# Ledger of designs, part 295: VH-VL binders against q9nrl2r1430to1533

Target 1, 104 residues: q9nrl2r1430to1533
Amino acid sequence: GGVHELSAFEQLVVELVRHDDSWPFLKLVSKIQVPDYYDIIKKPIALNIIREKVNKCEYKLASEFIDDIELMFSNCFEYNPRNTSEAKAGTRLQAFFHIQAQKL
Short names: E, the ipSAE of ESMFold2; O, the ipSAE of OpenDDE; V2, 0.75 times the mean of E and O plus 0.25 times the DockQ between their complexes.

## First folded at step 21 (VH-VL)

Design m7l (framework fv_erenumab; at its last look DockQ between E and O 0.93; V2 from the best seeds 0.83)
Fold by OpenDDE, look of step 23:
Structure m7l (fold): chain C 104 residues (1-104), chain A 121 residues (1-121), chain B 110 residues (1-110)
Amino acid sequence: as target 1 above (104 residues)
Amino acid sequence: QVQLVESGGGVVQPGRSLRLSCAASGFTFSSYAMHWVRQAPGKGLEWVAVISYSGKDKYSVDSVKGRFTISRDNSKNTLFLQMNSLRAEDTAVYYCARKPSYSRATYFDPWGQGTTVTVSS
Amino acid sequence: QSVLTQPPSVSAAPGQKVTISCSGSSSNIGNNFVSWYQQLPGTAPKLLIYENNKRPSGIPDRFSGSKSGTSTTLGITGLQTGDEADYYCATWDDSLDAYVFGGGTKLTVL
């Protein structure tokens, strides 16, 4: 198993949240706003949830942290068509994440 | 070509029931969440209820909970609003409206022409 | 009382420019896309602006939307007599877990 610094995960989450394209990912989708979302997305996740997991030291490996972030993007692309603002924002944010994740 | 047409409105006394319908055409009805929005005479717009594309999930504003039920029949491209125990404050034009299927979408398009419900003793 | 606040009325002469404001909070306009609707007398609302500043097909570029912080503004240039209508802003409210509308603004063309 690998060793990680909690501060590294925390800092990356902060950077993701501050990014201009983080708005689709800051919190879970409302069941009332999008009542069919959870029929399609079976493992919902958002940056606030990931942040909480970081704060609770639930990630023992960097790969676990990365997997949750990738799941977040995967959910976005699964539900939203490519030409939507959500998907476009996700594409840019994911690219940013991939660059920052190399520092982990 | 996308069109929504409401029907079923009328004049009723308090405590009575009405069932509104909304006929959809020009798009794949079963792929969209549908909403009811109402407008009291001379007043603004108020969101009333939403139903998922499959009809499995339904939600409504607190003021109509226990009295109003939203439903749909995808085989007939029709949205419904069953209104029981009607009150004077339910008097309004009722619009059906379509919502796009994006995770952060917040707008309605199109709207039906509306059907008028008047609750008066 | 509406969650989103609009001026009750605005007026201008044909050819002029008008703006309609809509103010909310961080839980609605601050965090979510805003839409604008036009309601001509005796008719149903029609979508004018979505996602803060985008126009649906068929809406002329005389209509524009902008958002800043917890407020949004609808702009109408080259005002025409046919623009006389009620205008509503709308968005999602995270706190109320509901769609919310402004109180509406009546635009009179002088």
Scores: ipSAE 0.855, ipTM 0.941, lowest interface PAE 0.5, mean pLDDT 96
Fold by ESMFold2-Fast, scan of step 21:
Structure m7l (fold): chain C 104 residues (1-104), chain A 121 residues (1-121), chain B 110 residues (1-110)
Amino acid sequence: as target 1 above (104 residues)
Amino acid sequence: QVQLVESGGGVVQPGRSLRLSCAASGFTFSSYAMHWVRQAPGKGLEWVAVISYSGKDKYSVDSVKGRFTISRDNSKNTLFLQMNSLRAEDTAVYYCARKPSYSRATYFDPWGQGTTVTVSS
Amino acid sequence: QSVLTQPPSVSAAPGQKVTISCSGSSSNIGNNFVSWYQQLPGTAPKLLIYENNKRPSGIPDRFSGSKSGTSTTLGITGLQTGDEADYYCATWDDSLDAYVFGGGTKLTVL
């Protein structure tokens, strides 16, 4: 718990946001832009939501934080075909996350 | 060959109705969200409406809400736009268009040839 | 007024290069993929560029796209008389929750 753990989660979220491949993950998908998204994806999430949860101290364990990040990638791969720019960005960002998460 | 063909346009007086159709061929129509985009004479492009794969979810630009209804018949590979209470400002060429079903896609391809709607007194 | 700003017209001679600009904001071009469309007189728009800089099959490499910050440009090299058309940039706007198109640029080949 406490400030030191929140600083670690915040730092990792900031690193993900700054990554060139973060663009599919910065904000929730609009239902007007993609009207089928929420019929397929039942647990939507994005980096702005995860960052808000960090700031509100909603993560009690590193595993809870990691689970939300992994859910974000899982949603990307479930909705987007593997040959899309979204799926390719997700694959690279997920690999980056796995390296950074070793420090948690 | 992927193709979209619009029909149903015409000349109509203000307050009347028209129903536009868009016949799709060469792809699995039921796997794509479909859009209507219009263009007033000598003006630019304006997005009008979108419909989900099943037809369950529909969204339109505020200026046509309550007047225009987008619908589809997947068994006939056909997209529709029911236009009620037409106004002079609705005068435009109406295009149907497909957008890729990716979470961040912002582009339309293909487009139909368009059908002209003229609302005049 | 259009949310995305394009010059109303541009002109160049056959064989020359032309660039068409499109300016927006962080809520549209800055955060989202940009596409470009060519509209020949009396025809439907045709996709030229998607995802900032990619060409669909059948579009020659004379057409290129680029994006920097809140602006994007369409480049056309080896200009041909058949390139006379209106050109539109387009993207998604996060604040408006809507698709937005530029006002269009009329290209004249002198």
Scores: ipSAE 0.794, ipTM 0.915, lowest interface PAE 0.6, mean pLDDT 93
Fold by ESMFold2, look of step 23:
Structure m7l (fold): chain C 104 residues (1-104), chain A 121 residues (1-121), chain B 110 residues (1-110)
Amino acid sequence: as target 1 above (104 residues)
Amino acid sequence: QVQLVESGGGVVQPGRSLRLSCAASGFTFSSYAMHWVRQAPGKGLEWVAVISYSGKDKYSVDSVKGRFTISRDNSKNTLFLQMNSLRAEDTAVYYCARKPSYSRATYFDPWGQGTTVTVSS
Amino acid sequence: QSVLTQPPSVSAAPGQKVTISCSGSSSNIGNNFVSWYQQLPGTAPKLLIYENNKRPSGIPDRFSGSKSGTSTTLGITGLQTGDEADYYCATWDDSLDAYVFGGGTKLTVL
C-alpha cells in the first residue's frame, strides 16, 4: 500500500535474490531449454518479474505481492518432482520467505 | 535398462537427404523432451535439436535450421531427425539423448551409441 | 572457438590424480549447472558428473566435480588405464539459448 510497504517489498525481493537457493527463480524458464514447461505452468513468474512489478508500483496490497511470490514456489513444486534440486531449493527459499514476510 | 539406439546413418552426396531414427526403451518416452547431439570426426560435441514430449515444440541450432526437422512418434517410442540439403560439414556421428524434465536441468542421460552420417562426393 | 574452454590434453601415471579445467562465462557456467561426460575411444559419451558435483549411480567417488564462478573442474584420483578417454564439460548458455560443450580434453594414462 504506502511508501513503507513498497520499500519492504523491494527489500524482501533483494533478500530473496541474495539467498543461495534463489537460482531456480531468478528469471523465467527458457522455452528452448525446457520446451514443455509452459504446457504445465500457465502463470509463469520469477523474481526478476516480481522485482520489476515492485519498481513499477504494480502491487497495491501486500497480499498481491505475497501471492506472486507464493505462485513462484507453487510453480516450482508443480513442475519439479520433490527429490530435485529445484524443489529442494524452493522448499528452503519458501521457508526463508515466510520468516521475512512477517515484516509486511 | 534405459536404452537409446540410433539408426539410418550412411554415406550420401551433398544435397541429398537422410532420416535418422532413435528407438527408446526402458522409460516412459512420452514424458521426456528428446535431443540430437552430433560429433564431427575428430571434433567435439555439438547440440543440434530438441523436441518437446508431445512433439508440439521443436528447436534447432541455426546451422541446421530450415534443413533438419526433429520429430517423434510416441506410440512407437521413436525419435527422428529428417536431414535435408546435406552438406559436408554435417558429417558426424549423431547421438540421441534424453534430458531430465526438471526446470533447470542441463545434462543428458542416457545417450544412444550413435549413427554415422558421411556427406561426401 | 568453443565458448567453454578446456585444455586439449592431460596426462598422468596410474594411481596419480589429475584435474581437468573448463572455463566459461556468466551466461553459461556462472548461471547454470555443469555436467561432465566421459567418452571412451569409439564409444558414446557417458554422464560422469551432473549439477556441478553430483555423481550418477555407478560412477566411483574417485571422480569429482566442482564449480567456482565461471569455471568448473573435473577431478580424477587413483588413475586407471581404463580412464583414458576424452572428457567434456557441458552446460546451458543463456545468451545463445543453446546447450554448449567444451572442446574436450584427451586424458592419457602413461
Scores: ipSAE 0.745, ipTM 0.902, lowest interface PAE 0.9, mean pLDDT 93
ESMFold2, look of step 22: ipSAE 0.725; ipTM 0.889
ESMFold2 (binder alone), look of step 22: mean pLDDT 93; pTM 0.944
OpenDDE, look of step 22: ipSAE 0.850; ipTM 0.939
ESMFold2 (binder alone), look of step 23: mean pLDDT 93; pTM 0.947

Design m7m (framework fv_erenumab)
Fold by ESMFold2-Fast, scan of step 21:
Structure m7m (fold): chain C 104 residues (1-104), chain A 121 residues (1-121), chain B 110 residues (1-110)
Amino acid sequence: as target 1 above (104 residues)
Amino acid sequence: QVQLVESGGGVVQPGRSLRLSCAASGFTFSSYAMHWVRQAPGKGLEWVAVISYSGKDKYSVDSVKGRFTISRDNSKNTLFLQMNSLRAEDTAVYYCARKPSYSRATYFDPWGQGTTVTVSS
Amino acid sequence: QSVLTQPPSVSAAPGQKVTISCSGSSSNIGNQFVSWYQQLPGTAPKLLIYENNKRPSGIPDRFSGSKSGTSTTLGITGLQTGDEADYYCATWDDSLDAYVFGGGTKLTVL
């Protein structure tokens, strides 16, 4: 990508972080808080990791950035039953992301 | 009816060992991470240790690390806390507690009734 | 000292209301769910509030929770003598990588 694409990724990550439903996604799940998480989730990711990858220019294509965001939501729905606050927040934030991602 | 019942507490001298047990009933024990929380006489609650569903992953707070070991036997629906090299500051009521295994859950329910450990010379 | 700060005591008359505060930081209350526990003398803690403001089945609506920024409060209305207990807030601290409890608040119903 270019400077303009990286700026767009940064803006979108900032919008996600500021969203009321971002709380399950801000940082990686602690193995001490949830010791079984990493036995179930094979590719953990969170908004802080994605933001660091944007800042280090590690996304070469918009599709790679979108794939990491979608992986984050997929992990949430894989681990958390649908009736949890985590899954509900993930559903709303994913819908918000899909609308904003149209700009990419 | 969901229940947790602790046992194994007692009065021991410093440097001795105790093994606490927590018998679980009324739920699928093997589907939950389990915790130990203690409370010194007249003091507040202190989280001590956690163990994963399978028993493969376990953690304890620094103040007891190397001395206390959490374990479980899913075939017997029982949680354990092996307490070695006991110190006066380990004197407390020890509670076992269940926590839902959601990615951001921070609450404990149910709690056992507690078992008292007194380390005294 | 406790990572989460609560007043050591609070008191009110039967039928009145009280609010018990719990203050933390951005590494705990500021970014985590909070729970509250009631401990009657000589008994185990009992969950009153989870996920900031939700009540388990069997907890009356006289008990409520709220969270704002790095602080949380437990509200109790229509105080009864049976409410005399120690109350604890609790959450996860992502900097300490540990569950943390407030120091506790003793509620006296005079």
Scores: ipSAE 0.740, ipTM 0.896, lowest interface PAE 0.8, mean pLDDT 93

Design m7n (framework fv_erenumab; at its last look DockQ between E and O 0.94; V2 from the best seeds 0.83)
Fold by ESMFold2, look of step 22:
Structure m7n (fold): chain C 104 residues (1-104), chain A 121 residues (1-121), chain B 110 residues (1-110)
Amino acid sequence: as target 1 above (104 residues)
Amino acid sequence: QVQLVESGGGVVQPGRSLRLSCAASGFTFSSYAMHWVRQAPGKGLEWVAVISYSGKDKYSVDSVKGRFTISRDNSKNTLFLQMNSLRAEDTAVYYCARKPSYSRATYFDPWGQGTTVTVSS
Amino acid sequence: QSVLTQPPSVSAAPGQKVTISCSGSSSNIGNHFVSWYQQLPGTAPKLLIYENNKRPSGIPDRFSGSKSGTSTTLGITGLQTGDEADYYCATWDDSLDAYVFGGGTKLTVL
């Protein structure tokens, strides 16, 4: 908890967005593009929403920030079969996140 | 083996209605969102509508919104397009198409062979 | 009048290579996977390329796809008379909330 920790959240989100495997996670899934998504995924989240929450100081604890990031990956793995490009990107980005999260 | 077969096309006057059907086989129909795509004579492809697995959620392009209704019967592996208030601009070959149910999928495979709708006075 | 721009036609001799371009924007090609379709005369579209550069089973190696920025290309080598067809790029567009297709490119094998 604190201002330094919130700056670290922002920098971590920027690093995730810049990663090659961020493409499935940048914005929420369009319900017109994928009309069944929101019947299955009950707590949708994406990097742009997480970044917005950081900017609005909505994360009081590092665990809350980490929980949203992990929820993002969990949604990907729940919706997409493991051999899809989306799930493979999620696996690689999640591994990268775990390494970068040591900065928190 | 995976197959989509459209039917129900024909020649109708403006303002009339038609209902298109698409029979699916060789895959678990109820696991896929289904789409209609049309092609006016001598023109390119235009996406028209999508329906979710269950049939609960339906979306269509603005030019047909309020006139066309997409629906499905999962017990009969059949997709439908109810086309009301038909206009000359709706003249096209209508294809049904399957899209993978992945969160970022943007491709259609397979396509049906199409059914022709001609709206002419 | 598609938001995805393709040349109206291309041509080349049997055995040669041709490329077909497709230009869009950050709201479509820039942010989303591209697919390519072959439409032989009098037939339905057939998937050639998905996820920018992947081939479904049964599509030979002489068909290839690539994407750079807001543009994508379909490459066809070893041209055959049977390749004469219309070719379409396709993707999702965030601003239109719709799937979009290019205007199509007629390939003539001379």
Scores: ipSAE 0.768, ipTM 0.912, lowest interface PAE 0.9, mean pLDDT 93
Fold by OpenDDE, look of step 23:
Structure m7n (fold): chain C 104 residues (1-104), chain A 121 residues (1-121), chain B 110 residues (1-110)
Amino acid sequence: as target 1 above (104 residues)
Amino acid sequence: QVQLVESGGGVVQPGRSLRLSCAASGFTFSSYAMHWVRQAPGKGLEWVAVISYSGKDKYSVDSVKGRFTISRDNSKNTLFLQMNSLRAEDTAVYYCARKPSYSRATYFDPWGQGTTVTVSS
Amino acid sequence: QSVLTQPPSVSAAPGQKVTISCSGSSSNIGNHFVSWYQQLPGTAPKLLIYENNKRPSGIPDRFSGSKSGTSTTLGITGLQTGDEADYYCATWDDSLDAYVFGGGTKLTVL
């Protein structure tokens, strides 16, 4: 843990953000753009929020960090049908994450 | 088969009110967020308002806030736009439009044929 | 003034190719899918392109869309007289928290 672990979280978030399939996850969905989103998704989260939590050292365990990332993907799959660009991007990005997370 | 049909337009004096309707058919109306978009004569398209599936959440462009209210009756597959305190600049064709239910979708399909609102003294 | 910038008009002869540009910023086109609409004279807008380059059912493949950076382009090949219309680009704008449209482009078929 400690500083070394935080650096690993930071690096992973950077890699996720830079990924071509990160566009659904960079920021929270706008309430005006999708007014029903928050009626369905009760724990909204995005990469910018996760990045901020990392920077504030809010993750004491790797499992907590992983849980938030998985929540992000779970929300995507809950709201978006499988055949949507959002869900497809999420599927690819999650696969990438799972590979990178093994390094934590 | 998916269709939107607007009605309720007309000619009114400034300060008066109109209520537009949009009748939906050919799809599950209650599963879609609905929008109003308007087009002034000879001008471009302007987004006006949105309402959620259930009607709980409503938003509108600043220029119509406090004057226009979007609503819906899912039991009748109908979208509404209550327009109060109408101004000359509200003169336009008003379209209802359907938005797909994806988190990052940004397009409308289909559009209604539009109903014309003319505000003139 | 529109948030998205389009040329006011373009023209070409039947059978030729035309392109219509739409330029925005990082808060709209740079971060979101773009759609294109065709509006024939006296009619309602019709969806031509969604998600930058996808065509709805019924739209011929001579209509195409592309996106690069903060700009998008609508391409029309094999121009027909029936293509004479106004064309609008559209997307979401993060800074305005609103759906935004281009100013529209009048396409004249010579």
Scores: ipSAE 0.849, ipTM 0.941, lowest interface PAE 0.5, mean pLDDT 96
Fold by ESMFold2-Fast, scan of step 21:
Structure m7n (fold): chain C 104 residues (1-104), chain A 121 residues (1-121), chain B 110 residues (1-110)
Amino acid sequence: as target 1 above (104 residues)
Amino acid sequence: QVQLVESGGGVVQPGRSLRLSCAASGFTFSSYAMHWVRQAPGKGLEWVAVISYSGKDKYSVDSVKGRFTISRDNSKNTLFLQMNSLRAEDTAVYYCARKPSYSRATYFDPWGQGTTVTVSS
Amino acid sequence: QSVLTQPPSVSAAPGQKVTISCSGSSSNIGNHFVSWYQQLPGTAPKLLIYENNKRPSGIPDRFSGSKSGTSTTLGITGLQTGDEADYYCATWDDSLDAYVFGGGTKLTVL
């Protein structure tokens, strides 16, 4: 926990949002656009939700923040076949996240 | 040889009902959400409704909500559109279409040939 | 009325290049993939372009798509008489919570 960690989380989320491969992750999937999504994905999450949680100081541990980001990628790979643009973007953005997360 | 074939169109009076069918072949129908799109004579395309692969979730545009019901029978590889309280403005060619079930997909392929619905006295 | 704006018509000579524009907003083209469809007279729409700039198998490279900000364009090079058709852009709209199509552009090969 603490202010230092929360500032680092905001910085990481901003870097993710600005990345070219963030487009599948910016907002939650519409139930009307993809009616099957929420029957498959039980814990939906997106960068806008994670950013809101950071700003509301809802992450008590760095591991909780990392778990939400990893859940976001896990959901992408669970729902989307590996050859889709979504899965390819997720793979690249996840690699970028792992590098940035080392900075704490 | 993925194919969609619509049927059930015709000429009906305002206030009556029609049920459209779309027969699917050449793919695993039960794995895809399915859509209805219509086109009024000489006009553009208008998305009408979607149904989830299981048939559990159904959504339609506000202009037909409460009057049209989308449904499916996966055992028969068939999509339906029940159209009640038909109005002159519902006159159109009705197409069924498949959309990939990817989280951000916004395209339709394939499309059926269409079935014509004319609402007139 | 359509939330995606296309010119109602465009014309060019055989062998020339045409571009068909489609303008929207941040709630549709700005946030989502765009697709383009060709509709020959008396036929169903056919997918030409998906995910802004990708072609399905069987679509010649004369057809191309691009997206910039809240606008997208369909390009056709080496124009042929068989290209006479109506062309529609399409995407998802966050505000309407619905799929939306442009009003359509009639291409005439003079």
Scores: ipSAE 0.780, ipTM 0.913, lowest interface PAE 0.7, mean pLDDT 93
ESMFold2 (binder alone), look of step 22: mean pLDDT 94; pTM 0.951
OpenDDE, look of step 22: ipSAE 0.846; ipTM 0.941
ESMFold2, look of step 23: ipSAE 0.745; ipTM 0.904
ESMFold2 (binder alone), look of step 23: mean pLDDT 94; pTM 0.951

Design m7o (framework fv_erenumab)
Fold by ESMFold2-Fast, scan of step 21:
Structure m7o (fold): chain C 104 residues (1-104), chain A 121 residues (1-121), chain B 110 residues (1-110)
Amino acid sequence: as target 1 above (104 residues)
Amino acid sequence: QVQLVESGGGVVQPGRSLRLSCAASGFTFSSYAMHWVRQAPGKGLEWVAVISYSGKDKYSVDSVKGRFTISRDNSKNTLFLQMNSLRAEDTAVYYCARKPSYSRATYFDPWGQGTTVTVSS
Amino acid sequence: QSVLTQPPSVSAAPGQKVTISCSGSSSNIGNYFVSWYQQLPGTAPKLLIYENNKRPSGIPDRFSGSKSGTSTTLGITGLQTGDEADYYCATWDDSLDAYVFGGGTKLTVL
């Protein structure tokens, strides 16, 4: 089971990274660029970290992978006001993720 | 009317200290990270330091680290830059600037009018 | 000093179009939003363009921005004598962990 799930996780992460709305999520937010970020966001995550966890076989269940992706979106909406480019990109990418996640 | 007004600049000898102030008005000062940016005579813009909206987190460029300290007083809507051990290469117009606290924002708006610091013997 | 490379000067006649280039790398322009600033002689910088191509309120549409790969351009159409200024691009650099500005471009209206 695990090998096929790993392939599916890899495919989905690649699709997310290639999406036009992935730019807010590619790398962790720098604490120097945005010094307030880590006062608000206690569990930071980004697509590069999720990709590394997939490649190291750290996700034992599909739910763990999905939880990390959802955490990433939750962080975006918690930090960024709804009218920002970040929040709008997050809304569109999350919708895309929910459609693609049905393949898991 | 969103406004930033710098003060505290002057002519000072090498090794001396100056404290710059930036008075903010027309917006909720405590909701924004604040920055100092400088410009040497006839040269381009150089980012100097940033402070979080609470004042808890502070960062500065390596060239001024240990000499310059950024701070703020949200009750007075004022940003500060304490400049110690000033060097000739610190001669510049110093601007305070606001940056939106969005996770990927890279722009500054507004800017103050600047205050001139000249380090000369 | 020039992490972001701009031409030192550009010039054109009134009513013409100019473009000012700004070239960087994947650690800056390639992965992050770019902003552009106008600095008239003796004045503070003024935001012209943010998030690659957006204008703040009060900036006329004859100013435009675009980004492709690791480069960005500022376009000015209908050039006016009041546009004579220094222009700076700016972004974040994740290898330096710092905000970076271009070296600046002096625009002269002939």
Scores: ipSAE 0.761, ipTM 0.909, lowest interface PAE 0.7, mean pLDDT 93

Design m7p (framework fv_erenumab)
Fold by ESMFold2-Fast, scan of step 21:
Structure m7p (fold): chain C 104 residues (1-104), chain A 121 residues (1-121), chain B 110 residues (1-110)
Amino acid sequence: as target 1 above (104 residues)
Amino acid sequence: QVQLVESGGGVVQPGRSLRLSCAASGFTFSSYAMHWVRQAPGKGLEWVAVISYSGKDKYSVDSVKGRFTISRDNSKNTLFLQMNSLRAEDTAVYYCARKPSYSRATYFDPWGQGTTVTVSS
Amino acid sequence: QSVLTQPPSVSAAPGQKVTISCSGSSSNIGNSFVSWYQQLPGTAPKLLIYENNKRPSGIPDRFSGSKSGTSTTLGITGLQTGDEADYYCATWDDSLDAYVFGGGTKLTVL
């Protein structure tokens, strides 16, 4: 990863955060709000964590960045039934991500 | 169909203990986190405690921490609230309530009919 | 003092429309789904609205919810005497790491 890739990662994360369907993904799930979450989801992640990793230059390859975003969606679909608002938002945001990720 | 029925309330002196029960029917009890919410006479609703569907993870508000313990028995479809060292300010109707197991859910449905706890000398 | 602010009371005549407001902050209503509950005298709360604007099965469409910024509103049209109750908004508060309820609004149908 170079300077141009780091700028692309930051731009993509900002676009994801601003998307109407980002609400399930902005921050980690609270263990108090959803006490079962961390017993099911072993690798929790959220857009705020991914953005922090981008800012600290922790992604050396585009594939590493893409893997973290995909993990975020995978966690959503694993925890939430398909007919939930969370899963529907995740499906739309993932499609948006796949279009934008073609630029990486 | 889906129903929660509470029991165990009563009149008790300060410093004593009560154990509340909430019997669930009409749904897969073991698939839901369960909550206790209370309401003091003439006052609004106050969230008290939550327990994970397995019973492994528990949380209660600071005002009752160390005195109240939430627990469940999935084999009997029953939720419990063990209340020790009761104080006058614990006087309330206690409701059990179900919350969907979704990552961002913030709503309760159904609610039990409540059981009244009066702490009085 | 509740974290979510509701008017203590509201009154309207049968057949009229009423709106009940609930205001919070960016750490609660601004960041989380809102639900509304009806509590008839002497009964348990009943879910009216969830996820800001959705109705559970069995709740008539004269009940509606909306959310804008850090505030939410419960709308009731075609008021009936049986609507006389206390109404509570509720949500999750990120800063408190807790579920919070509004102070409640007593609706009288005169």
Scores: ipSAE 0.765, ipTM 0.907, lowest interface PAE 0.8, mean pLDDT 93

